# VH-VL binders against Protein FAM13B (FAM13B), part 1

No score or structure here was measured in a lab: all are predicted.

Target 1, 190 residues: Protein FAM13B (FAM13B), of Homo sapiens (Human) (q9nyf5r23to212)
Amino acid sequence: IPLDELQQGGHPDNEVPFIVRHVVDYIEEHGGLEQQGLFQVNGNAETVEWLRQRYDSGEEVDLVKEADVPSAISLLRFFLQELPEPVIPGSLHIHLMQLSQDYNNEDEFGRKLRFLLQQLPPVNYSLLKFLCRFLANVASHHEEIWSANSLAAVFGPDVFHIYTDVEDMKEQEIVSRIMAGLLENYYEFF
Below, numbering starts at 1 at the first letter of every chain, in headers, positions and changes, except where a header shows other numbers; antibody chains aren't numbered by Kabat.
F, E and O are the ipSAE of ESMFold2-Fast, ESMFold2 and OpenDDE, as the mean of both directions, binder to target and target to binder. V2 is 0.75 times the mean of E and O plus 0.25 times the DockQ between their complexes.
[cut] stands for letters that were removed.
Atom coordinates printed by the task and the answers are left out, and those that the model quotes come from them; centres of patches stay.

## First folded at step 1 (VH-VL)

Design a01 (framework fv_acasunlimab)
Fold by ESMFold2-Fast, scan of step 1:
Structure a01 (fold): chain C 190 residues (1-190), chain A 123 residues (1-123), chain B 108 residues (1-108)
Amino acid sequence: as target 1 above (190 residues)
Amino acid sequence: EVQLLEPGGGLVQPGGSLRLSCEASGFTFSSYAMSWVRQAPGKGLEWVSGISGSGGSTFYADSVRGRFTISRDSSKNTLFLQMSSLRAEDTAVYYCARERYYDSSGYYPFDYWGQGTLVTVSS
Amino acid sequence: SYVLTQPPSVSVAPGQTARITCGGNNIGSKSVHWYQQKPGQAPVLVVYDDSDRPSGLPERFSGSNSGNTATLTISRVEAGDEADYYCQVWDSSSDHVVFGGGTKLTVL
């Protein structure tokens, strides 16, 4: 279902979908991030589909007992990929893709990026903010194995809906730059 | 050595305004998230508001949203809480507190607290 | 709105172990911090990130967090441990810091 319909009463109040909050809290609190290549390993497909169905039906899920960290990461990525419109909507996408062309100065790039983020619908802003906080924490606490650049490469395509079959290397490069910037300078943007 | 110093609160009439300040020293102020936490006489701790190190993100408890504004001046290493439309229920000791982690963990453990400043709202 | 529930009071004899609970829906998935507050003083962080201790704090203070309950454990309790204790989390869904109601620890 659309992102705005995941909110109680259909009224946007800057809430983050329960599945995202629950999965991220599970990943962060159970030490799964301490393994090299964690985000590169696909979760158990059957477990991911089963968990997805249970969250979709509003059932109580105990991730500690019923999941593993790779499956939880796969579930989070799948959730982002399955949104009808990406976290960063197509209407904003073209403006973000122009940042590299229009602004070579880092300060100007940052100012324009912040203004564009303020154009996000409240629900998209809240979700992006929450995801970037999670990823920035991963980069900060696991610097030797996870950098902002490596996390941006993994999650950028999911946030923007840039598919693996897209041959536009410049678009992928800009997406990675934006995501890495948001992770490295989280408090400047959120 | 880390220090958070709150100069003083005051007595204010209902509907009035007051600005609190918290002067920080001994650390890179702009790299730490800060919060205001209050405690009414004989009651527990209640989080009021938070601000990111850069000042780009601000957060408010539902009870103060629209009435209070948190801000910071990194050139003066000072945190502020501008309070307006004050109510009797806002009477409390107000503490400023530093989030423990440089650039934050996102979990907000408060490792250093100011001494607290009393704000009394009464006629 | 996310709520943390603490017992209002806990009594323990000197030298025994005190356990102060903090209840919250799926609190085991969150990072829990604990504060000690003595009369007329600002709170002091005694446990953070579920089980870590600030430098200079006695090993007698420890924490755990799983399921729906986080626990602050104070072993070999001393008279000087009498205080109010508060648990705290960050609720990412609301961008709110949430405190428990506090527990008064009395050493017999």
Scores: ipSAE 0.000, ipTM 0.430, lowest interface PAE 22.3, mean pLDDT 79

Design a02 (framework fv_acasunlimab)
Fold by ESMFold2-Fast, scan of step 1:
Structure a02 (fold): chain C 190 residues (1-190), chain A 125 residues (1-125), chain B 108 residues (1-108)
Amino acid sequence: as target 1 above (190 residues)
Amino acid sequence: EVQLLEPGGGLVQPGGSLRLSCEASGFTFSSYAMSWVRQAPGKGLEWVSGISGSGGSTFYADSVRGRFTISRDSSKNTLFLQMSSLRAEDTAVYYCAREEYYDILTGYYDAFDIWGQGTLVTVSS
Amino acid sequence: SYVLTQPPSVSVAPGQTARITCGGNNIGSKSVHWYQQKPGQAPVLVVYDDSDRPSGLPERFSGSNSGNTATLTISRVEAGDEADYYCQVWDSSSDHVVFGGGTKLTVL
């Protein structure tokens, strides 16, 4: 389901898709985010698929009773990966990849990045803003375990639909730099 | 109302120095990137140098790098070009220009919508 | 280094349409701006971002940009349109502003 259709059908809250808000709220409240490596472990595959089916069907899901935090994180990442278009659309990728070649000065880098973000469709912008706020909060409250760089390495590929194979290594580095910048300077970009 | 004023011009000997100024009025100076563009007698336009609105980034044409320094003073709404080690080939009318009309594809304000009247710099013995 | 190529001159009769080209490798991926310069005067922006016009400029000025060629089009040409016209891009790979060599438009 395209992000625009999912957003309009899911919930009266027009900010982000219901599944994203519900899963993030669960992770924030029921935590375990103090444990190193939590975002890098996979949840139970059967649990993730079962939860996904229930959300897709519009069913009530009680994550406290029916999930664990690794499965919730895996569900969130799977949701981002399964979008028909990534949160940051391919039409902006060429311009974002050029940032690493065009700007050696952080002032100019940030200015161009901010403007490119303003070109996102409203639903994509809202989702990216919500996700970055969540991750920035994790980094700020658990800095000894989760840095902006480590979270950017995990979620960057999901946001851009980019992979860590040989062909994507240069793009992976740029994507991680962009995501880390958004987390470190959240209020300058959103 | 929006204008750029370039006071005077100058005659300098080869190897000499000269500072150009450009006074801005009618707009929020610090919100705009600025450039210097020159034109040798009977020739075309040649970009010389640019500076971001914050002053944090400066850019130079290869022909002037290391000899010219662009700067701005936001408290005085003034753009400067400090020229040193001047050569005969630097003889030109120098224009200051404001960069506007942000291009979504390049992420740059690179169109020059307001130009100063130009100041003649002659480098001759 | 990136280069923009313009014809040195174009002639057109009053009331006709003038077309001034600006050639550059993959120029269609860049934003092209156009300037008019009359003798003894500073340049004036007439088209920006390929096809947009600054407020106050006549609708007779328009632009296009695709592939390796950008074009400034001046419809219903008037004697007052006689000037030199320059195209301009920002080359992000070199951090340079690049101007074309200029085209002298002669009316009549």
Scores: ipSAE 0.000, ipTM 0.436, lowest interface PAE 19.2, mean pLDDT 79

Design a03 (from a01 with heavy chain R98K E99V Y102S D103S S105W G106Y Y107K Y108G P109A Y112I; framework fv_acasunlimab)
Fold by ESMFold2-Fast, scan of step 1:
Structure a03 (fold): chain C 190 residues (1-190), chain A 123 residues (1-123), chain B 108 residues (1-108)
Amino acid sequence: as target 1 above (190 residues)
Amino acid sequence: EVQLLEPGGGLVQPGGSLRLSCEASGFTFSSYAMSWVRQAPGKGLEWVSGISGSGGSTFYADSVRGRFTISRDSSKNTLFLQMSSLRAEDTAVYYCAKVRYSSSWYKGAFDIWGQGTLVTVSS
Amino acid sequence: SYVLTQPPSVSVAPGQTARITCGGNNIGSKSVHWYQQKPGQAPVLVVYDDSDRPSGLPERFSGSNSGNTATLTISRVEAGDEADYYCQVWDSSSDHVVFGGGTKLTVL
C-alpha cells in the first residue's frame, strides 16, 4: 500500500502509518531502548508473520502481551521492505547518490542533503523524520553497542530499497553515510 | 469519488440462498474493514457482519451465524455476503459500509455506505 | 446482550437545539458514533468517536459521551435536519456492533 494512500485513509491526526507508530512506541516505552543487543537477534518468523497479518487487517494488537522486542523490530523492517515505493523514492536517488562524490565538505553535504529532504512528499518526510528520531534515540542509549553507523547499515537498505549487491557497493556506502548523517545530526535536518 | 455500489438483491423463497456484492471505488479497498448492516421495512439498523481489511478476521451477529458468510476479493475491490437458509425475518434493505480507520478495525465508525439493496424472503 | 436505548421521537422548533440521548451501561467507556438517515436514503455519519465531526458536516452537530449516556446535540436546527438518528458502539463482551433503536427528529 503506497504511503500516501495509507496516510489519507487514516485519522486526521496521523502523521505516520499506525503500525510504525505503535511498534516504535512499544519499543521505546516498554523497555526496548535499554535492552543490550537490541538488533542482534532476529524475531520469531511465525510471530512476525502473524503480527503483520493482524496489522494489515487493521486489527487491534497488544504488543506488550503478544510480542517481543526482536519480533517488533523485524516487523518494522518488514513493513519498510514491503512498501511498493521506498521511504526515499527512486526519483531522488540519483541526486542523493551524487552527494558523496560532489561534496567533500560536511557543511556543503549537510546543506544539500537538507534541501533534497525538502523535496520528499509530506507523508514520506514525516515517516523518515519519525524513524530517524527513533534510531537516533537508540544510538544515544546504546552508543557502546549501536552507533549511528551501525544502525544506518541495518535500516539504510530498507529506507532506500537498496540491498547488498557486489555491483552496488558504492551506492550501499553512500546510503549508509546519508542515514548515519541523519541520525548523528537529527536536529539539523528535521 | 469514494463510492460503494450494491448490484445484488432480489426475491427468494424461505430456505433459499442469495449472494450480495458491493463494489468499492475511490479508496484502497484492502486497507479498510467492511461491514454489512441491514434494515427491515420500517425498522431500525441492525449490524449483520464485519470483515477485516485482509479478510483474516470476521464477526457475525448471532441471528445470522452459521447461515451467512462474509468475504472479500481485493483483486476485484468487492465485498460479498453469501446468505443461505434464508428466513422471512431476513427481509431487509442490506447496506455495505466501509469502516473508518481505527487501531481496532471493528470499533471504527461507518463513514461510507452503499445505496442499499432490497432482499425479500417470501413465498 | 448489550442494548442502546434512544427515545423514539424528539420534536424541536426551527432555530432551537435538539438533544438526542443514547443510554447504555457504562457507555462512557465506549466510542459512540451517530448516523442520520432520511427516508429512502442510506445512513450518513454525522459524529464519530463520541465528539468528532466528519469533514463537510455543519458545526451545528456535536456529541458527548459520559457515564451511562451519550448525547447528539444539533444546534440552530433547520428543516433539513429532520431525519432518523442512530447511535452505535462496539460491544467487546459479545464482539458485536450494537445500534440504538433510532430517534425520529421532527422539526415543527
Scores: ipSAE 0.000, ipTM 0.442, lowest interface PAE 20.0, mean pLDDT 80

Design a04 (framework fv_acasunlimab)
Fold by ESMFold2-Fast, scan of step 1:
Formats: C-alpha cells, sequence, structure tokens
Structure a04 (fold): chain C 190 residues (1-190), chain A 125 residues (1-125), chain B 108 residues (1-108)
C-alpha cells in the first residue's frame, strides 16, 4: 500500500501510519535499547509475518504478548522496505545526490537539505520526522551502544530504498551521510 | 593509484610503547573509515581497531582496549595507532586497511578493499 | 564473542571447483567478505557483501551466504589461486570486525 493511500483521510492527531506509531511506542517502552545488536539481527520470521498480516487486516495487536523487540524492529524495517515509493521519494534522490556534490560547506549543505525536506509530501515529511526523532533519541540516550552513524547505516537504505549494489555504492554512502546528519542535528531540520 | 604505505615497525620491550603510521594517497582520505588488522607469526588475521572518516567514532578489540589509541590526521592523510603497555602477545604484522565506500561516520561492516603492506612489531625482552 | 569457523585446509585439482565454508551462528543475516592472502603479502579482497566482486577480479570467484554457512566458490582453479582465504563479518552485537581462522587452499 502506497504511503499517501495508507494515511489518506487520517485524523488530525494521526500524522503517521498506526503500525509505525504502535511499533515505535512498543520499542521505546520495552526495547531494552541498551542491548547491542538489536537493529541488525532478524526477528522471529513467523512472528513478523503473523504481525504483518494482522496489521494489514486492521486487527488489534498486543505486541507485549505476541512480539519481541527484534521482531518489532524487523516489522518496522519491513514496512519501510515494502512501501511502493520510499519515504524519501525517488524524485528527490537526484537533488539530494547533487547536493552532496555541490556543497562541502556544512552551513550551505544544511540550508539546502532543509529546503529539500520541505518539498516532501506532508505524509512523507511526517513519517520521516517521526522516524528521525525516534532514532535520534536512541542515539542520544544510548550513545555508547548506538551512534547516529550506526543507526543511519541500518535505516538509511530503508528510507531511500537504496541497497547494496556496485553501481550505487556512492549513493548508499551519501544517503547514510544524510541520514546521520538528520539524526545528529534533528532539531535543525525538523 | 589508491595506496596505503606503512613506513615501518620496531622492536620494543614488554610494557613499552610504539606509534604506527599509515600514509594514504590516491583517494579522499577523510571520506573513508579505516581499520588496523594484525597477524601474529603463523596465525590468522585479527581486527584491532577502527576509526570513522571524521575521526569522531573509534572502536577497539577487547584485547587492546585501554592500551591502544587509534587516530587520524586528515591534513596529512595519515592514520595512526598509538600502542602502550605492549605484551609479547602483541607481536604481529600490523596492517592498515580502508573500508569500501565513502563514510560520513563509520562503516566497519564494509569490506576492506585497500591494504597497507604491513609493518612488523616485535615485543620481546 | 562471535566466532567464524573455517576448515583449516582444502585441496583441489587444477580446473576443478574449490568451495571454502565459513560457519557462524545466523551468519546469513550478516554481510560476509572474503580475503585472499599469499605468503609475505597483504590480504586482497576477493568477494564482498556475500556475493559481489571487486573490479578487476576474475568471474571465477563467487560467494553465497544463508543460514549458518557462507561459502566462497572458486571455479576453474589455477595454481595461482593457492593462498590462505579468510572470511570476515561485522558483529553489530559487539561492534567488532570478526575474521575466520583461515583456510589454506592447495592446488595439487
Amino acid sequence: as target 1 above (190 residues)
Amino acid sequence: EVQLLEPGGGLVQPGGSLRLSCEASGFTFSSYAMSWVRQAPGKGLEWVSGISGSGGSTFYADSVRGRFTISRDSSKNTLFLQMSSLRAEDTAVYYCARHRGYSYGYRYYYGMDVWGQGTLVTVSS
Amino acid sequence: SYVLTQPPSVSVAPGQTARITCGGNNIGSKSVHWYQQKPGQAPVLVVYDDSDRPSGLPERFSGSNSGNTATLTISRVEAGDEADYYCQVWDSSSDHVVFGGGTKLTVL
């Protein structure tokens, strides 16, 4: 389901897809985010698939009873990976890639990046802002375990739909750099 | 013409200190995460330490934490490993290596595509 | 600490296919890299991210990774392929780069 289709007609208090809010809230409350390896290990495959089907069907899900944190993280990443258009749409990718080439001045880079983020559809902007807030909080409160750089490496590809490929290796590095910048300077960009 | 050159190692007594250097050329040094990897005589490869392109993030193997310090000087395109409280078990050929791809932070999960020639460090009384 | 297990040695005849395994708990969830090292030389990256090859390396080198085993496959083996081969991963739970013990490939 496309992101705009999934979130169309939502209530004013519901700025992001329910599954994203619900999973993130669970991770924040029960995540034990002090544990290393959480974001790079696969969850229980049967649990993840079962949860995905139930959320897709609009059913009530009790993550405390039915999930563990690795499965919840895998579900969140799977949701991002399976969007038909990534959170940061392909139409902005060329501009973001060119931004990294054109400006080595951090101040000018930041201004242009903020401008490009403001061009995102409202639903995409809200989802990106929510995800970056969550990840920035993880990095700031568990910095000995999870840095903005390590989280950006995990979630950058999912947010941009840019995965390991010889032809796009530089693009993968650029998206991770952008993502890490968003996490390190969250309040500057959102 | 991407290269990493290590000027040379040395002999030190147990408890001594030694600084290794690794000179980079042919690429944008500050854009790449770097690691030190060692190999004891007749043994396998062992990762020692890693540093991000900016130098802001560093990681160490448990066996060297608190004794070794990794650093870099981007103005000189040089990677360093400051070794202190050396033990006989630290005797090895030390390689510097570049992790693939450009990195804003650290990317230690990328493969190491460029290696220095290695420098022998001998810790003996 | 995360451990990668490789056979100490593998022997193969010229022109045949060599397979070197790298065992690790749930290694299929990690990116595996492979290095070739000849005596007195620095390691050379031959396969990265499970199955990708660096520019300039022969098509004869390939890799796979699933479950608890990653495999380096060298087809149409040549005498010049004799070397020690190391697998390597990044273990996010410990924030360590981990190498396997190495496999000596002999072409007889």
Scores: ipSAE 0.000, ipTM 0.450, lowest interface PAE 17.4, mean pLDDT 80

Design a05 (framework fv_acasunlimab)
Fold by ESMFold2-Fast, scan of step 1:
Structure a05 (fold): chain C 190 residues (1-190), chain A 125 residues (1-125), chain B 108 residues (1-108)
Amino acid sequence: as target 1 above (190 residues)
Amino acid sequence: EVQLLEPGGGLVQPGGSLRLSCEASGFTFSSYAMSWVRQAPGKGLEWVSGISGSGGSTFYADSVRGRFTISRDSSKNTLFLQMSSLRAEDTAVYYCARDHSYYDFWSGPNWFDPWGQGTLVTVSS
Amino acid sequence: SYVLTQPPSVSVAPGQTARITCGGNNIGSKSVHWYQQKPGQAPVLVVYDDSDRPSGLPERFSGSNSGNTATLTISRVEAGDEADYYCQVWDSSSDHVVFGGGTKLTVL
């Protein structure tokens, strides 16, 4: 379901899709974020698919009883991957890729990145802001285990819908740099 | 003194072709993106096309895409607009302008300063 | 397609303040630039990046941009300020430069 349609029919002040808020809240409260391999280990595939089906059906899901944290993380990533249009739309993707090539000065890069982010549709901006806040909090509270760079490498491809092929190594590096910058300087950008 | 000079325009029949040029002086030409902006008689300004400083990135208004080609020659400090399949609606004064998109074109064209004096292009039978 | 709306004309007495508006959906999130054009002449930049002035331009020219409206303000208007004024933005969603329809300023 497209991101703008997921926010239709609800209260105008709804910030992000319910599944994203619910999963993030669960991870923050019951996350065991001290486990080093947490974001590197795929959740149980059957559990993730079962939870996905239940959310799609509008059923009440008790993540404390029915999930584990790796499965919740995999569910969040799957949600981002399955959006018809990525959180960062293709229309901005090309500009962000070129931005990284043309600006070697970090201050100028950051200023231009902020300008491009302000062009996001409100729904995409809200979701990106919420996700980056969550990941920045993880990096700040568990910095011995999770850095902005490591989290950017995990979530960047999901946010931009890039494939991790050998041919796309440069694209992967640019996406990771952009995401890491958003996490490290969250209050500068949002 | 920063200056943009446009040689004279022309009269072309519908379906014809014409190349416009814009000669830059007084600044480092390759450091700036450039744009073409047109104005039909008695009408407002309409952006036509833009090109990055390196020439690697180009953008076109929907009304001219596939018919017009923007290019530049840094060795001659000259900007070009090759126009083909011209229509009566393309009749306008065409201005070249220096584009202050900071270092590249991907952040989008920014403000235009200076502007060339304008070249009248008339498309009629 | 993104559209900028300007009033077709504004009249002001000499010495007074003229305000020319440029309306656009969420225009406050964009950088707005303003141009002055006199009959038979090329446009001249008068305000860029919402509120900055080119070197050599009188301080009587100023700009603002918030919400859905950007405004060009010309204080202590002189007869020589009579011209057409255009606002301009970049719309990144369509990769297009967008100009307003222009406002004719008449000093009477």
Scores: ipSAE 0.000, ipTM 0.433, lowest interface PAE 19.5, mean pLDDT 79

Design a06 (from a01 with heavy chain E99G R100G Y102D D103Y S104V S105W Y107S P109R; framework fv_acasunlimab)
Fold by ESMFold2-Fast, scan of step 1:
Structure a06 (fold): chain C 190 residues (1-190), chain A 123 residues (1-123), chain B 108 residues (1-108)
Amino acid sequence: as target 1 above (190 residues)
Amino acid sequence: EVQLLEPGGGLVQPGGSLRLSCEASGFTFSSYAMSWVRQAPGKGLEWVSGISGSGGSTFYADSVRGRFTISRDSSKNTLFLQMSSLRAEDTAVYYCARGGYDYVWGSYRFDYWGQGTLVTVSS
Amino acid sequence: SYVLTQPPSVSVAPGQTARITCGGNNIGSKSVHWYQQKPGQAPVLVVYDDSDRPSGLPERFSGSNSGNTATLTISRVEAGDEADYYCQVWDSSSDHVVFGGGTKLTVL
C-alpha cells in the first residue's frame, strides 16, 4: 500500500501511518529504550509476521501484551521495506546522489539538502521527519552503541530502498552520509 | 552468488612474514564487515581478526595483536591479513569470512566463508 | 576469558534426533550461532541468533538458548549430517569472538 493511501487526511494528529506511530510509541513509552541487552536479542520472526498480518487486516493490536521491542523494530523495518516506493522517492535519488559529488562545502551541501527535502511530498516528508526524530531519540538513550552512523547503516537502505543488491559503493556511502547527517543535525533539516 | 576466493598461503620460517588475501564477489563488499578465522591441524575454530565495512574499526585476538594487521581495499574488493613475527603455533588453515560485530544487534556472526588457505610455519 | 564447552562427540542413529549442547556462563543473555564443518571443507552457518535459520537450509536444523546452555537440534538425521559442529558467541566484556571446542556428530 502506497504512503498516500495509508496517510488519511494529512491532519497534524494523523501525519504518519498508524502502524509507524503505534510501533514507535510502544518502543518509546513502554520502557523499551531503558532495557539493558536490547541488542543481544533479535525479533521473533513468528510474532513479526503475525503482527504484520493483523495490521494489514485492520485488526486491533496490543503491542504491550503481544510484542517485544526487537520484534517492534523488525516490524518497523519490514513496513519500510515493503512500501511500493521508498520514503525518499527514486525521483529524488539522482539529485541526492549528485548533491554529495557537486558540493563538498558543508554549508552549501546543507542548504541544498534542505531544499531537496522540501521537494518531498508532504506525506513522505512527515514520515521521514518522524523516523529521524525517533532514531535521534534512540541514539540519545543508547549513545555508546546506537551512533548516528550505525543507525544510518541499518535504516538508510530501508528509507532509500538501496540494498546490498546494488553493487555501487558510492551510492551506499552517500546514502549513509545523508542519513547520518539527518540524525546528527535533526533540527537543522526539520 | 556470494564468493570469497583465497589465493596463496604457503610455507614460512619462524619469524617470517606473509600476506593473505581474499577476493570477494557477488555482493557489495564495502557494506560488509569482514573477518579472519583460523583452524590449526586437527583443532577447532579460532577467531583472528575483524574489520568494519568502512575499515574504520578493527578487532584482534590477543594471540595475534601487534603481529597481525587486517586491512581492506574496496576498489579491489579484497581483504588482507598481514602476518609478521610468525610462530609455529600460527600454523593453520586461514578462512576469510563475511561478518563482524553488529553494534545495533550486539552480535558477531559469519554468514559466508572462503575455502581457506593453509599457512605452515616451520623450518 | 569467556569459555564455551561442547561435548567432543555425539552419536545418533539415522532418522533420530541429535542434540548438541553449548555450555557457557549466562549464555542465555548472548546471541549463539552454529556452524557445520565437513572434512576438508569450510564451515557453513546453520543457525544464527539462537534459533534463526539461513535461507536454503533444511528445517531439520533448529536452536535454543536459555540460562547456561544453548542447544543445536537436528531432527530426522541423515548420513550427510556427519560433521563437526561449533557454537559461537560475542563476548562484549572482552570484545572477542568465542568458539566452542566443537562436537563431532557420527551417524551410525
Scores: ipSAE 0.000, ipTM 0.440, lowest interface PAE 17.8, mean pLDDT 79

Design a07 (framework fv_acasunlimab)
Fold by ESMFold2-Fast, scan of step 1:
Structure a07 (fold): chain C 190 residues (1-190), chain A 124 residues (1-124), chain B 108 residues (1-108)
Amino acid sequence: as target 1 above (190 residues)
Amino acid sequence: EVQLLEPGGGLVQPGGSLRLSCEASGFTFSSYAMSWVRQAPGKGLEWVSGISGSGGSTFYADSVRGRFTISRDSSKNTLFLQMSSLRAEDTAVYYCARLRSYYGSGSYYKFDYWGQGTLVTVSS
Amino acid sequence: SYVLTQPPSVSVAPGQTARITCGGNNIGSKSVHWYQQKPGQAPVLVVYDDSDRPSGLPERFSGSNSGNTATLTISRVEAGDEADYYCQVWDSSSDHVVFGGGTKLTVL
């Protein structure tokens, strides 16, 4: 169901979908940030599907007892991939692609990107902000392994629903650069 | 059909103990959080205690903390409230209630089904 | 401790609209649920997540929540709507479920 419907009737503290907050909290609280290969190792397929079904049914899930960190990350990425509309809606993609003209001017790039972020629906803005905070935290903790660029390459496609394809090669590169910019300069954009 | 059946209740002397039970049927019991909510004669609803579906987390109102213990037995689909050091102020109808969850919405603290209620009277 | 305030009673004529308020500090940031309780019966959920209705409940029941006040609205009131109505939230700071004091709706 669309992101807006998932957050219907929720209070501001619930602006982020429960599954996203729950997975991120689990990783941050239980030492997942220290794990090498955190975003490179696929989770156990049976565990991921089991967890997905339980969350989808509205059941309580105890990630400490029932999950491992790679499976939780795979579940989070699957959730983002399965949204009917990406976190950054397609209606903004044409304007975001035009930011490539300003990559060599940090002031102009940042001004335009901030303006476009303000056009996001509140629910999408909150989810993007929450995800970028988490990923920026990962990058700062693991600078040698997880740069903003490498995390942007992993999560950019999920956030935009723009995947590697011959026809989408340039868009994929732009998406990764935008995500990396948000992670490197989190406090300037959020 | 979802059912919550509360056998028990009764008259207890001050300082006494009593265990309430709530038998669940018609749904996957371990997938839902449960609560006890009470209502003193002629008064409003007061939340007493809650327990997560796994049983790993328990919650208590300040008025009962240290005196009441909530627990569940998934093999019997039964919720319990062990009450000790009972006071006249604990006299009430006690309801067990199921908490509904929604994927993504974050609303996990609404009661969609309630038991019939069990009267507990604490009097000398 | 977080407190929800409801008027003790509301009177309305048949066919008119009843409005029951639930006051709380920044209650608009919380999800509000409403319960109907008839004499001798267990409570029944009538509105959840501020404005959603359980399947089978008449559309005459609706809700809103903004700022410091949530409201349960019952349009075209019928005699069968006479009951006590309770609002409820979850207070994350205390990990407590909080109920309002209840409002007795009388249909004249």
Scores: ipSAE 0.000, ipTM 0.454, lowest interface PAE 12.1, mean pLDDT 79

Design a08 (framework fv_acasunlimab)
Fold by ESMFold2-Fast, scan of step 1:
Structure a08 (fold): chain C 190 residues (1-190), chain A 124 residues (1-124), chain B 108 residues (1-108)
Amino acid sequence: as target 1 above (190 residues)
Amino acid sequence: EVQLLEPGGGLVQPGGSLRLSCEASGFTFSDYAMSWVRQAPGKGLEWVSGISGSGGYTFYADSVRGRFTISRDSSKNTLFLQMSSLRAEDTAVYYCARDSPYYYDSSGYDLDYWGQGTLVTVSS
Amino acid sequence: SYVLTQPPSVSVAPGQTARITCGGNNIGSYSVHWYQQKPGQAPVLVVYYDSDRPSGLPERFSGSNSGNTATLTISRVEAGDEADYYCQVWDSSSDHYVFGGGTKLTVL
């Protein structure tokens, strides 16, 4: 299901899909975000697939009873990976890939990045803002353990729909730099 | 120019201890995770231990867990491996290597620069 | 406890193509890196992230990775390519770097 259709089916006041809000709330309340390797450890694949199917069918899910934090993180990442069109759409992705090539000045780069973010569809912008806020909070409150760079490396590919087995390492580097910048300077961009 | 210098090895008796060091230059040391990889005489490469750029995360191979401690001093651009309860099977050339520019992710990064290696011999 | 399997040796004539395999369950989903080690020397990265080459390395070195097999390919082999070659992945399920057993390339 496309992201705009998911958002239409949600509560009238919702900014992001229910599954994203529900999973993030669970991680924040029960996650023990001080844990080493939290975002690097894969969740139980059977549990992740089972939870995904239940959310897709509209079933009530109790993450406290039925999940663990690594599985919840994997479910969130899987949700982002399975969107028909990524959070950063292909039409904007091309423009973002040119940022590191076209602009050498930090101020000019930031100004251009802010402009491009404002071109996102409202539902994509809301989801990106919510995810970056979550990750920025992790980086700022657990900075001895999690940096913006490390979180950007984990979530960047999911947000842009690029993969670590892609031959173009330059694209992976640019995506990681953009994501890290959004996390480090969250309040400048959102 | 990236360089990793290992100042020397040692001979130690079984049950003894030894600390290895690796001096880094030519890059921002704290931006990179670092690893130790060993190679027994005539054998293949075996990863031993890794440490994140901040030093907050450490990882160990099962064969050395509880006996070896990896650490780093960012003010001196130096990586350490404290080895204790050494066994004959720990006899190897130990290499330090530059690892991921981020903390470990699910795909990992390559080990792009290696030190010259330090021979550690455990015998009686 | 992920395992990478390499043939212990491969022989090739000068000017021909050498292929060194690295077998692993679903290795195509991993990023594979390759190292060259000459006698008495430290390993040198020759291919990273399946198929990328470090700056300054000859185009003769290339890599591929799909299914259960990754392959290092060395075209137009030279005597100077004689070395041990190791494949390596990061196994996120165990938080370990995993090396293959190594392949000795002989140019006859």
Scores: ipSAE 0.000, ipTM 0.433, lowest interface PAE 19.3, mean pLDDT 79

